# Designs tried in a protein design chat: VH-VL binders against Large ribosomal subunit protein mL46 (mrpl17). Part 24

Target 1, 243 residues: Large ribosomal subunit protein mL46 (mrpl17), of Schizosaccharomyces pombe (o94398)
Amino acid sequence: IQSSKPLSNSTPLKGCSVGTILIRSPILTRQPSEFEKSIYKYNAELWNELSDPLPAEFYFKKGSVGEKDWQERQKTLKGKESPFETIFGKERKEMESNKLLDSATHLQSRVTEADTKNDERSTLRSLDKSLYLLVKKSKSSGWQFPNTPVTSSEKALHLLCQDLLKNILDENSLTWLVARHPLALLKTEQEKTFLLRARLLNGLDVPNLQNVYDWVWCTYDELKNKLSPSSWDSVKNILSDRL
Short names: E, the ipSAE of ESMFold2; O, the ipSAE of OpenDDE; V2, 0.75 times the mean of E and O plus 0.25 times the DockQ between their complexes.

## First folded at step 10 (VH-VL; framework fv_zilovertamab)

Design z18 (from z16 with heavy chain Y27F T28S F29L T30S; at its last look DockQ between E and O 0.60; V2 from the best seeds 0.70)
Fold by OpenDDE, look of step 10:
Order: C-alpha cells, then sequence, then structure tokens
Structure z18 (fold): chain C 243 residues (1-243), chain A 123 residues (1-123), chain B 107 residues (1-107)
C-alpha cells in the first residue's frame, strides 16, 4: 500500500494574472456626423417649405369673386380670438411661459466640468464615448488594465475579477461582468494576463479608486497613448470608440 | 512666503473626534495637493493621506480609512482633517504638508511643512 | 506596505568629516525616494527628491544616490548645524512610508 504523497505543491501559476476591461458606456447619443447634420438640416428646411401655406393665388385666381369673398372672410376673422385661443390660451400662455422656461432648458452642455478640467480620473468625461479604466499599481509602473495575480487554481477567473472590482471600486459602484470567459490575452515575456469584460452602470460617479496608485478613464483613442504597444495590439481590435 | 499652519485642540479624549485645520498662505490650494503626516513622540513619520487641489479626490492610508476624512475649503484656504474614535496611540504631532507636484499630478514628496500641532489623547 | 530600513540609527560625526546614511526599501521603488532633515522641535525639511535631486535652497554638501532598493544620503563636510534626524521616504506606492530616522550627532 504505497502512500502516494499528496502532490501538495500547487506550484503557484507563476506568471498568470486575471484582469478586467472595465467599460463606462456612452451616456449620450453619438454626435451626428456632418453628413447627418446636413440631412437633418435639409429635412428641416423641406418641412418648413412644405409647411408654408400655399399662396392665396393657388386657391383663387387674382381678382376672382372667390378671392374677394375669402379676403372679406379673413377680415371678419381678424380679431376674433380663435376658439382655440380661448380654450387653449391659458395652455398656450403656459406653454409659452414653459417654452420660455423650456427654451431655458439649456440643453445641458454635452461638455461636463470634467471635460473642461480635463479630469481623466472622472467617469463623467466624454459622455458620448466609451471610457476604459486603466490603473497604475505604483508610480513606477505603466498604465494597465486592472489585474490581479492568479494565486489559486481553485477560484474561477470571473470570481477573481469580481473580487478585483470590489477591491478597486467603491462598494457603491455597480459593475457587472459581461461574460465569464476571457476576451483577450495579454502576453508578455514574463506574464500572461487574461482579460474579462465588465461594465460600469451608467451615471455612477466613481470618485475614488482603492488599492491602486493612480487611475484614468480613457477613450478608445487615448488607450493607444497610455498602454504599452504589446497591450494595445492585443486589445485594439476588440475595443471600439463606442462599446 | 509659503506657509502652512495647523490648528486644533491640543487635547482630545478617548473615543472623541479630532478635527484639525491646515491654513495655507503664499500659494493657492487649487494648485497643490495637501498631505497629512503625523509623528508620535520619539517615533518616525506616518503618512495619513492627501486631498487633491479641487477637493474631489482623496487618498488615505488604509490604516486610517475608516476613521479619517480630509476635506477642503478653498475659499478659506483651509484643509480639514477629521479623525474619529481617537485613542491614546493616536497621540502625535500632526503636520500638513504641500506636495511639490502639479494641480494634475502629485509628486509624493513634500516641499513645505506646517509647524505641526501636538495632539494628546488622554482621559 | 513597503518597509524602509535606515542604517545606522545613530551616527556620531566629527565636524568636517563626511556622513553617510543608508536607506533600504523592502521592494523596488525605482528612484521615488526622498530625504528629509528634521531638527528638534521643527518640522521636516525636504533635502533630496527622486533619489538624487537636491531641493531648492539645500546646500551642495547634501547629495543622494541610489536606485531600486538601496539608497544613500551623503553629507560632505558636515557642519554643526547638520545635527538632526534624517528620514528617507518612498513614494512609489501607497501608503507612503518613512524610514525610522537616523540621528546625526556632532562630536
Amino acid sequence: as target 1 above (243 residues)
Amino acid sequence: QVQLQESGPGLVKPSQTLSLTCTVSGFSLSDYYIHWVRQAPGQGLEWMGWINPSGSYTRYNQKFKDRLTISKDTSKNQVVLTMTNMDPVDTATYYCARDLGSSRYWSGYFDYWGHGTLVTVSS
Amino acid sequence: DIVMTQTPLSLPVTPGEPASISCRASQDVSSYLAWYQQKPGQAPRLLIYDASNRATGIPPRFSGSGYGTDFTLTINNIESEDAAYYFCQQYDSYPYTFGEGTKVEIK
């Protein structure tokens, strides 16, 4: 009965990490392209032109009895409050007063304070684009996707990612994993990082990240400038400006 | 001239809340990170946390995370440290210090210090 | 937490002689190390930042060296006014941590 020594040497998977691509989805609709703007403008103009009352000449020949009769009727209607004005005059005044208030519904500038201040640490920047979270573990470290070393093979990668997000984000920040499977693999000479996709619920301000040295919320275009070339190459085809 | 000055109670009872104010002059709080560092009598220095120029972001030493709050009033040129549940072990000289960084990025080292204020926690 | 270990803790020095203080980090902190001088009853004063850069107004007799885990503060031609505690500080990772301090005494 040879006592098989339990191979307890769970060799720590030296060099494997699990990370997350945490995404803040766009909050605002895409700005229309110049082409789209031109189409909208064209349509608006077309509608305005079509809405113009047909000239009286369309309905009546100049000098006809019909034209004179219509003109006389129009004179008699001039000054009589349209029954609509009597019935809806209060509502129109309220609508006009509310339109003045609604015209003062200054479409909140698509530009936020975070944009104006160029606060890259804010989730309230670039509202029309997706933001991706990058972190620094230390001052000397480069920008990277949030990650943690895989210390145990017993815990599923998605659970490790959940723990990671819990450790970095405030408890009030709601995140969800989009999939339980890795979307990308970052390979370095020394380390493999499996990246899972997660999303931040829209409208949540994440003011302080925990257990990191620094963080930034980057647009797709900004990722290229912050990530290492190898990391960028691994994710550039998986991510987009609006995801 | 750049100056920082700590002010607050010199004596706090156990379990009470400490409130210290750092008043700055000679520079704008909107441009600099402010740190708090304490030093127990005869001991080394202990970093407590910082607040960014806007007051929107703070970082705390995890040791104090549940007890420590740093806030800023730019209009008064003041940074306030609040620490709850004080214990005799919290007896120390408390310093506020200016970070030699930019408004956007902190350096992590301190070019100007307040004179410090001794806080004794005793029954 | 990164532990900063200073050696020696006490350094008696004769005026005119050089003094060297070592600071060892438990982890690699790159060049993100500062040195402070603290005289009795005073706040710390920044001497060196980024391991080797002298702060404004610091005499040239103070110099810093090192990278990674091992750092040295050197005071050349020590003067009586240099009697103080000296602290190293890492700022590579949170929390920022200081050495225990070295007491430089003038013989």
Scores: ipSAE 0.856, ipTM 0.948, lowest interface PAE 0.5, mean pLDDT 87
Fold by ESMFold2, look of step 10:
Structure z18 (fold): chain C 243 residues (1-243), chain A 123 residues (1-123), chain B 107 residues (1-107)
Amino acid sequence: as target 1 above (243 residues)
Amino acid sequence: QVQLQESGPGLVKPSQTLSLTCTVSGFSLSDYYIHWVRQAPGQGLEWMGWINPSGSYTRYNQKFKDRLTISKDTSKNQVVLTMTNMDPVDTATYYCARDLGSSRYWSGYFDYWGHGTLVTVSS
Amino acid sequence: DIVMTQTPLSLPVTPGEPASISCRASQDVSSYLAWYQQKPGQAPRLLIYDASNRATGIPPRFSGSGYGTDFTLTINNIESEDAAYYFCQQYDSYPYTFGEGTKVEIK
């Protein structure tokens, strides 16, 4: 019994990279529609009712296959959304506070100084939209999502992605990997790049990036002007469901 | 006529902080990137960093990042280099240089340089 | 860091003849290479940018060529005023780096 790693020079893992779709969430979110408010209320009420689950002995479960299937579905649904709600709870409260202040005191533009100067390096631009981080590795390189090579199989992709973000962001930046699995794959005949989604949690504190030649924070519409056509085609549908 | 002029102390003692001023004329400091470059006696040139037109972003050669700051005062037409913990190896001629172009992005090469100022670090 | 190797380091020249200076980068810098001239007691002067584009006011006897790692500055019909220090600079990747320079002297 020996290691499962290849010992030959033929290395099937080489030519792979891992990258991050890093998103600055909207900070001044529009007032939610009545349907969105209803969905939010439903989720909040469901969480409140499930805080004190009944003991299993109170159910009549004998003989009903539909009840077993329903319970297994509820377990999987609970596990999928809980991490997202707890992680972004502070950001949501800040957005609600800002929205209330705007409506209570005075109608005014959500245009910042970064918007008027067209400062594409600032996370304060386009506060009502998601911004996506693109970087250049050098002057000659194209715009791409931040990425790093996967030179061996000894390290998980999400750990490489965390190291990547720590290397390019300043120490005041807070990020959260949304999931440990890739969301997208950028493929050429020569190389594969697995993309993981992350969020910038403190978007009002403008990051000064390190270890990149240049960077921009792009709206969804601006991504198609910066990315190669193949990269854009690979991500446009994944990102088309903007929050 | 575009001009850049470096000024500051010619002699600095070890461990002290150096402050050099680049005074510009013939162009608007708010429209251009300014770089700093140095050259030790008998050595090659060494890029130190830049500051953008508005002064809101800087980039430093990692060799100097922990002790180097570049700042800009457009009302005085000045860019200031500050470097802490000077050491005899920092003895060099220091230049400021203008990045060529008029866009929001820098080019990376320099169309006008100052004449340089020699800084000697000695006890 | 990208190392810029410049040859020769000293270049005696005869007026009226061509001369060339080589600059080699340790890795691909595309076309992002500039050439500068510095005469004794003067500020450096931009000659060539983007490997081959002549800067404003530079005489046509100066030309640049190359791509990737190998670059050449050519001075045709050397004049006595061309005695100076010449150096290359890459600006593809941080930190920007310079060649050691070539001292051009009239024989």
Scores: ipSAE 0.614, ipTM 0.836, lowest interface PAE 1.3, mean pLDDT 77
ESMFold2 (binder alone), look of step 10: mean pLDDT 90; pTM 0.917

Design z19 (from z9 with heavy chain Y59R E102R; at its last look DockQ between E and O 0.78; V2 from the best seeds 0.70)
Fold by OpenDDE, look of step 10:
Structure z19 (fold): chain C 243 residues (1-243), chain A 121 residues (1-121), chain B 107 residues (1-107)
Amino acid sequence: as target 1 above (243 residues)
Amino acid sequence: QVQLQESGPGLVKPSQTLSLTCTVSGYTFTDYYIHWVRQAPGQGLEWMGWINPSGSYTRYNQKFKDRLTISKDTSKNQVVLTMTNMDPVDTATYYCARDTGRYWSGYFDYWGHGTLVTVSS
Amino acid sequence: DIVMTQTPLSLPVTPGEPASISCRASQDVSSYLAWYQQKPGQAPRLLIYDASNRATGIPPRFSGSGYGTDFTLTINNIESEDAAYYFCQQYDSYPYTFGEGTKVEIK
């Protein structure tokens, strides 16, 4: 009967934390590059040119009886409502009235109120880019990915991250972990932080984060200015502008 | 001159809802955070929460999270505190205070005179 | 919550003498500490912010010092008008918390 030595109180791994890279995915499509715009313009012009009716000379020899007959017929058709206009004129007027005003004019501005106000706390900014959540635990602390100390070795890291997200986000905020395994490891002299990737499922405005001093939703480019150099170096190759 | 003035009922019955209004003047209302702080008679100061300049964000002391709402009426230059389920322990002088910074600094440069709220049957 | 402990709670002082009030935070709050004066029947008045900076209109006899967990408000050459309650406040973490207050009385 070998006395199973009581599993020694696993000293909480002093200096280990679990964090999350919480991502709001882009809501809008990427703005086309200048090159893409030029291609699009070129294609549009090409289509317009190709759609131009062939000149009458294509169908008739200049001065031919056929050309004269066609011209005379065209003169007689000038001002007469095409029988199609009489039959479909209501539908055409309805279609013209229902012609969505230049879809361009009704395109909601890609710039949101949050953008205009430079509200970095809003998930409704920079809709064409990924946003990454950074938090401050205190005024004196630097910007960091949301994290919590690993207090028990018994609880899986992904569960700790779920608890973390639940603690910071309103209950109505839908998040999901992309993977159960860490994506990155932040190493400081004093602390190791395992980062798991999570996504915000709804681009809904998360008005107030809880249990943090402050928060910001940063674009990829903005992360460099907010994160410590060591933290940035650890994540710069893992993250992107659109993720 | 910067002025804050609290207004509301001086007497509230138990279980009723308190509504206080902070009227602000003498500066651009939309540039500063407004905080609420209360002080029970003969006691220390207790921070309750803040509202940001736009009124879009609030922060509450967890002690009051379920009972406290702070709102802003920009058209009237007013911040409103609403607290539900009042108890005699909530008897205090209630202050609204301006945060010193355009960006919240966390300390308060201007205070209202305070309004005493007594919770009694 | 960060607990702010003030000592002493009562401080009798003779006019012309210096007064010193200590405020200790249960956690490191860096320099994010403010001091307030409150006279009876009045709202608090900001004296010191960021541990050592005097607010506008505050006499030079008021000074603040400290960093981290230990802070001191010093009133040099106390005047009769300085009879009041004094409160420290941390604003490093939510909720913002105040000390219990120190009553300065003029002998």
Scores: ipSAE 0.772, ipTM 0.898, lowest interface PAE 0.6, mean pLDDT 86
Fold by ESMFold2, look of step 10:
Structure z19 (fold): chain C 243 residues (1-243), chain A 121 residues (1-121), chain B 107 residues (1-107)
Amino acid sequence: as target 1 above (243 residues)
Amino acid sequence: QVQLQESGPGLVKPSQTLSLTCTVSGYTFTDYYIHWVRQAPGQGLEWMGWINPSGSYTRYNQKFKDRLTISKDTSKNQVVLTMTNMDPVDTATYYCARDTGRYWSGYFDYWGHGTLVTVSS
Amino acid sequence: DIVMTQTPLSLPVTPGEPASISCRASQDVSSYLAWYQQKPGQAPRLLIYDASNRATGIPPRFSGSGYGTDFTLTINNIESEDAAYYFCQQYDSYPYTFGEGTKVEIK
């Protein structure tokens, strides 16, 4: 006799949990090398020298025919690109682009108060690295990715993850599920936990987690020291491209 | 010597907001978690919540819903408990208590003397 | 919430004799259990932490044992000053919870 039956929405999955690998993405890129810093500074100094136009007397001797021609050409070329503006304009545009890039790379402080205090609960630590959220359910439990039991087959796993994140994060936290399918499976003798990847969209606002005993935001290197060996072995290769 | 002392009103009317202050005497104020625990007359103890050394993080007993707030004034060495919508069942002696070190353990080695708060019209 | 059940609720004792108080948790709390003494009109005093470790300044006649769900406070050689209420507390899970207390009376 055949024993296969379709799964109904009234039969909850036994021994199954869904969890979330929640990531605070890096905010800062690597620090520029000393060579790159020297190039930025040299270009900035050139731009400052070129941005203050010299008086016509620098290019021409006073009262020369060349000075008068240059002045009259500048007057008549109002609103249209002059040959001199074309030449210097291209060089000035290139220097402005380099100067803007240098300004953008220095927008954020690289070392925060959370770094100096070793505040592992803050998303403001280690701004140049990814941070992964781990939680404890109790004092005696180990560190693990946030998870919740799957009690109803009616609700998709990604919706359960969204509910999980709403339950543990404050109202100001914004998250995005990267994909609706699991990227990893943690298996124990009695339980399977499907892990979905999510990202914290507002990583500069430090969340105050709720409904957990404790939490930490770990770098990749710190995950090994926090997770159980079996959990670490299950995720280390999946996460290794985020160093 | 580390000393904890609770202060605040002894009588609060129903629906009013209670504000209690725990003043810490000692130079270790920023090194310890502070908990609040209450005890109704003739009854057992009830844990209310904690605040961490810097004052940046708190945890509350869900029984108190959103009516409980614990805050910290490091410059005054004070921890403040605020509880809204007081009810006669909230009549109790309120204690502040010190946890161990910068990482809390959940048990309390030093207690304040307690302050009785009566909620009655 | 983890319910902490103390037995007995009242314990008459004779000076010089041992006494014991049991505390049962509704869930496994590992070793994360403390015992407190509270005399009338006073704040609680920590006796035992992590199930079996005596707190600083606690006389050797107080001892604790147990793991998981079943815990015992033992007071050897009862003295008259030991008349008080005794409470267990778990701190494995939020909210932290206390037992109802055991009144120890000298008589």
Scores: ipSAE 0.580, ipTM 0.819, lowest interface PAE 1.4, mean pLDDT 77
ESMFold2 (binder alone), look of step 10: mean pLDDT 90; pTM 0.927

## First folded at step 11 (VH-VL; framework fv_zilovertamab)

Design z20 (from z17 with heavy chain S103G; at its last look DockQ between E and O 0.49; V2 from the best seeds 0.66)
Fold by OpenDDE, look of step 11:
Structure z20 (fold): chain C 243 residues (1-243), chain A 123 residues (1-123), chain B 107 residues (1-107)
Amino acid sequence: as target 1 above (243 residues)
Amino acid sequence: QVQLQESGPGLVKPSQTLSLTCTVSGYTFTDYYIHWVRQAPGQGLEWMGRINPSGSYTYYNQKFKDRLTISKDTSKNQVVLTMTNMDPVDTATYYCARDLGSGRYWSGYFDYWGHGTLVTVSS
Amino acid sequence: DIVMTQTPLSLPVTPGEPASISCRASQDVSSYLAWYQQKPGQAPRLLIYDASNRATGIPPRFSGSGYGTDFTLTINNIESEDAAYYFCQQYDSYPYTFGEGTKVEIK
C-alpha cells in the first residue's frame, strides 16, 4: 500500500489570470454587397427563365377565349427577350420595388436605438456584427477582457471562467463556454491571462454588469482602438467581425 | 436651480422594506447619474449604488446587492430606492446625489446632494 | 474595498491659521479623489475633485493635493464658517468609499 505522497500545495500561480472573450453573435445577416445583390438578381432571373412553363392547357381550356388571347399574346412576345419578363415583368417590378414588402413587413430598421444613441454598453448595438465585451476594473485602468486572478491551482480554468462570468454578468444572463481550453494567452509584464471563449445568448440585453467599473461591447474593428497593442496582437487573428 | 429631495418613511420596522424617493428638478433628468449614499448617526458616508441616466443600468455596492434596488421613473423625475429586510443597523440619513458627469460617462463625485432623509429602524 | 483613512479625526484650529487634513487610500486611486465639507444637519458639499480641482463656488483658501495613495486637503486662513466635517472619497473603483471624516473645530 504505497502511501501516495500528498500532492504538494501548489503555490498559487502568482501572476496568472483567467479571462473570457465573451461574444454576442450577430443577430442580423450581413448586408449583401452590390455585387452580391446583382448576382442574386441574376440567379433569380435565370431560375425564372429556366423554369419550364406549364402547358397552356393547365391554364386555359382548349378553345377558350382565354387560350386565344394567350396565343395572340405569345405571337407578340416572340421578339421579346424573356417570356417571363413579358408575363410577369410587372409583378417582378412590383416585387423589386419593395412596395409589396413595404406594405406587409415593416422591415424594422437595422439601426437600433442603441446604435442611434451610440450606447456602447448595450448588446443591442451593431446587430450585424459580433460584439466583444471589454471591461475596466477601475477608472484608471485600461480596457481589457474580463478576467480574474487564479487563486487556486486546483480549480480548472474553465470553472474559474464560469465563476467569472457569473460574477460579471447578471444572474439572468445566459452564457456558455465554447471550449474548456484557452484560445489565447495575453502576456503582460506583470501577468499572464488565459482567455477562454464564451458566448452570450442572442437577443438578450445584458442589463447589468457587476463588479466592474465600466464595460463596453465592441465590434471587431473597435477592439483595435480600445485594447492595448499587445492585447490586440494576441487576439486579432482569433477573432473576426462575424464570429 | 438644481434640487434633489429625498422622501419616504422616517420610521421602518425591522424586516420591513424601505422605499425612498428622490425627486430631482432644475436640470435635464435624463442626463445625469444618480447615486444613493447613507450616513449612520455620527458615522461616515457609505455609498450604496447608482443608476444611469436612462435607468437601464444600475450598480450596487455588494454589501447591499441582495437587498437594494434602484429604479428610475423618468416621467416623474424620480429615482426610487428600495431596500428589503431592514435592520436597526440600517438606521441612517439617506441621501441621493447627482453625479457631476453628464451623458455616457460619470465622474464619480457628487456635485449636488439632497438634504437627506433620516430613516430609523426600530420595533 | 478601498479603505480611506483620514488623519486627524479631530482638528482644532485657530482662525487665520492653516488646516491640513490627510487622506490615505489602501490602494492607488490615481487622482480620483474628492473632498467634501459637511456642516451639522446639512448634506455634504463638494470641495475638491480629481485630487486638486476646486469645485464651482469654492473659495481659493481650499486646496487639494496628492496622487496615488496620499492626499491632503489644505484650508488656508481658516474662517469660522469652515467649522465642519471633511470627508475624502475615492472614485477609482467600486464601491466608492469615504474616509471617516475629520471634524474641524474653531478654537
Scores: ipSAE 0.811, ipTM 0.928, lowest interface PAE 0.5, mean pLDDT 86
Fold by ESMFold2, look of step 11:
Structure z20 (fold): chain C 243 residues (1-243), chain A 123 residues (1-123), chain B 107 residues (1-107)
Amino acid sequence: as target 1 above (243 residues)
Amino acid sequence: QVQLQESGPGLVKPSQTLSLTCTVSGYTFTDYYIHWVRQAPGQGLEWMGRINPSGSYTYYNQKFKDRLTISKDTSKNQVVLTMTNMDPVDTATYYCARDLGSGRYWSGYFDYWGHGTLVTVSS
Amino acid sequence: DIVMTQTPLSLPVTPGEPASISCRASQDVSSYLAWYQQKPGQAPRLLIYDASNRATGIPPRFSGSGYGTDFTLTINNIESEDAAYYFCQQYDSYPYTFGEGTKVEIK
């Protein structure tokens, strides 16, 4: 039996909370630009008409990022049936290297049903981007990272964070704390919230969350519109890096 | 006009499973949230839970969460309440009620109510 | 759970005079409070939402006020048809909770 509203006997650290920046990592690589698509098409046409590939120097400036990508793709194209099959096969292998439990997601398109419906509660939205979990504690509260009051100074913050996530997520969802110390601190007039970073390790379709009024899985760009200005300013630079 | 009508058995024995149906007419079935609220005889109202327009997201009062399921049957324009392990304390009039919210958000108050159906739990 | 306490539990009233019902929440619910009227053998009827907004078709003699924890329903110029039970409901936090009700009777 678990209370839907956390109750505390006493809180010796008044105004202190611990929270989690919970991340669903990207599953698919960035979609190629129109220029990148044109290069792939042009190279495929040349491959069909020529026995040997042209030198990379012909297409790209020496030492450019595009040259490095082209050279890597040429290495992967040797002995393959088609350049397009090789490119998509590499994306599948990268998804498997990310320790995914559901192999069916490796064959899905870049646009899912959740994307079409704009279902912000689904972890299957925006597969090419990181998603961050925000919750509301009540109708009147704002969007926040999941958090819980610190009830005892003797319990480590990472253990409180694990309890928080277990309380909100179902039993079959697993998370991994990136580090056992906070990466950010949110301050308001009356409260301090220490934020730890965590990654969602299992499954892409997290069930309905418990013990929250509402939730959303946001991209980085969407966080600005959901979070308070002070909360956004505290995390925007820390979360801008790709992992 | 918007209409909500509850239907189901009036008598249930202890430990049995209750199934109630809320039939909706007079508006687009998939546009609004539906809640269930009950009222024991001579007592106040008790909120049980809600379901979103598509039926994909539900929320239950924790008092009932181990016993309660709310689902939608879109082919029949119906919302179904299922509650297992019924007890005499569950004797009440059960209402379905419409929330003004649609799509992503709900309001939390109820502008249209069904007529209610009395369910008695006894041997 | 947020406890909603109504006072009085019974309110005898004289037609033509004002009456008021108090509702106190055990914690801050902002403006997220509704009032309902319920006549015997009937479902509740929404009167007021968001503490002070009249629902569609509700006569202007019904008004609501309050914010946070203390709320009031006022019925000006009581009519005989206003004899009923009246309930407040908070919808800020789960589970949504109702007051015990106030029985309004015409003297």
Scores: ipSAE 0.628, ipTM 0.846, lowest interface PAE 1.3, mean pLDDT 77
ESMFold2 (binder alone), look of step 11: mean pLDDT 90; pTM 0.924

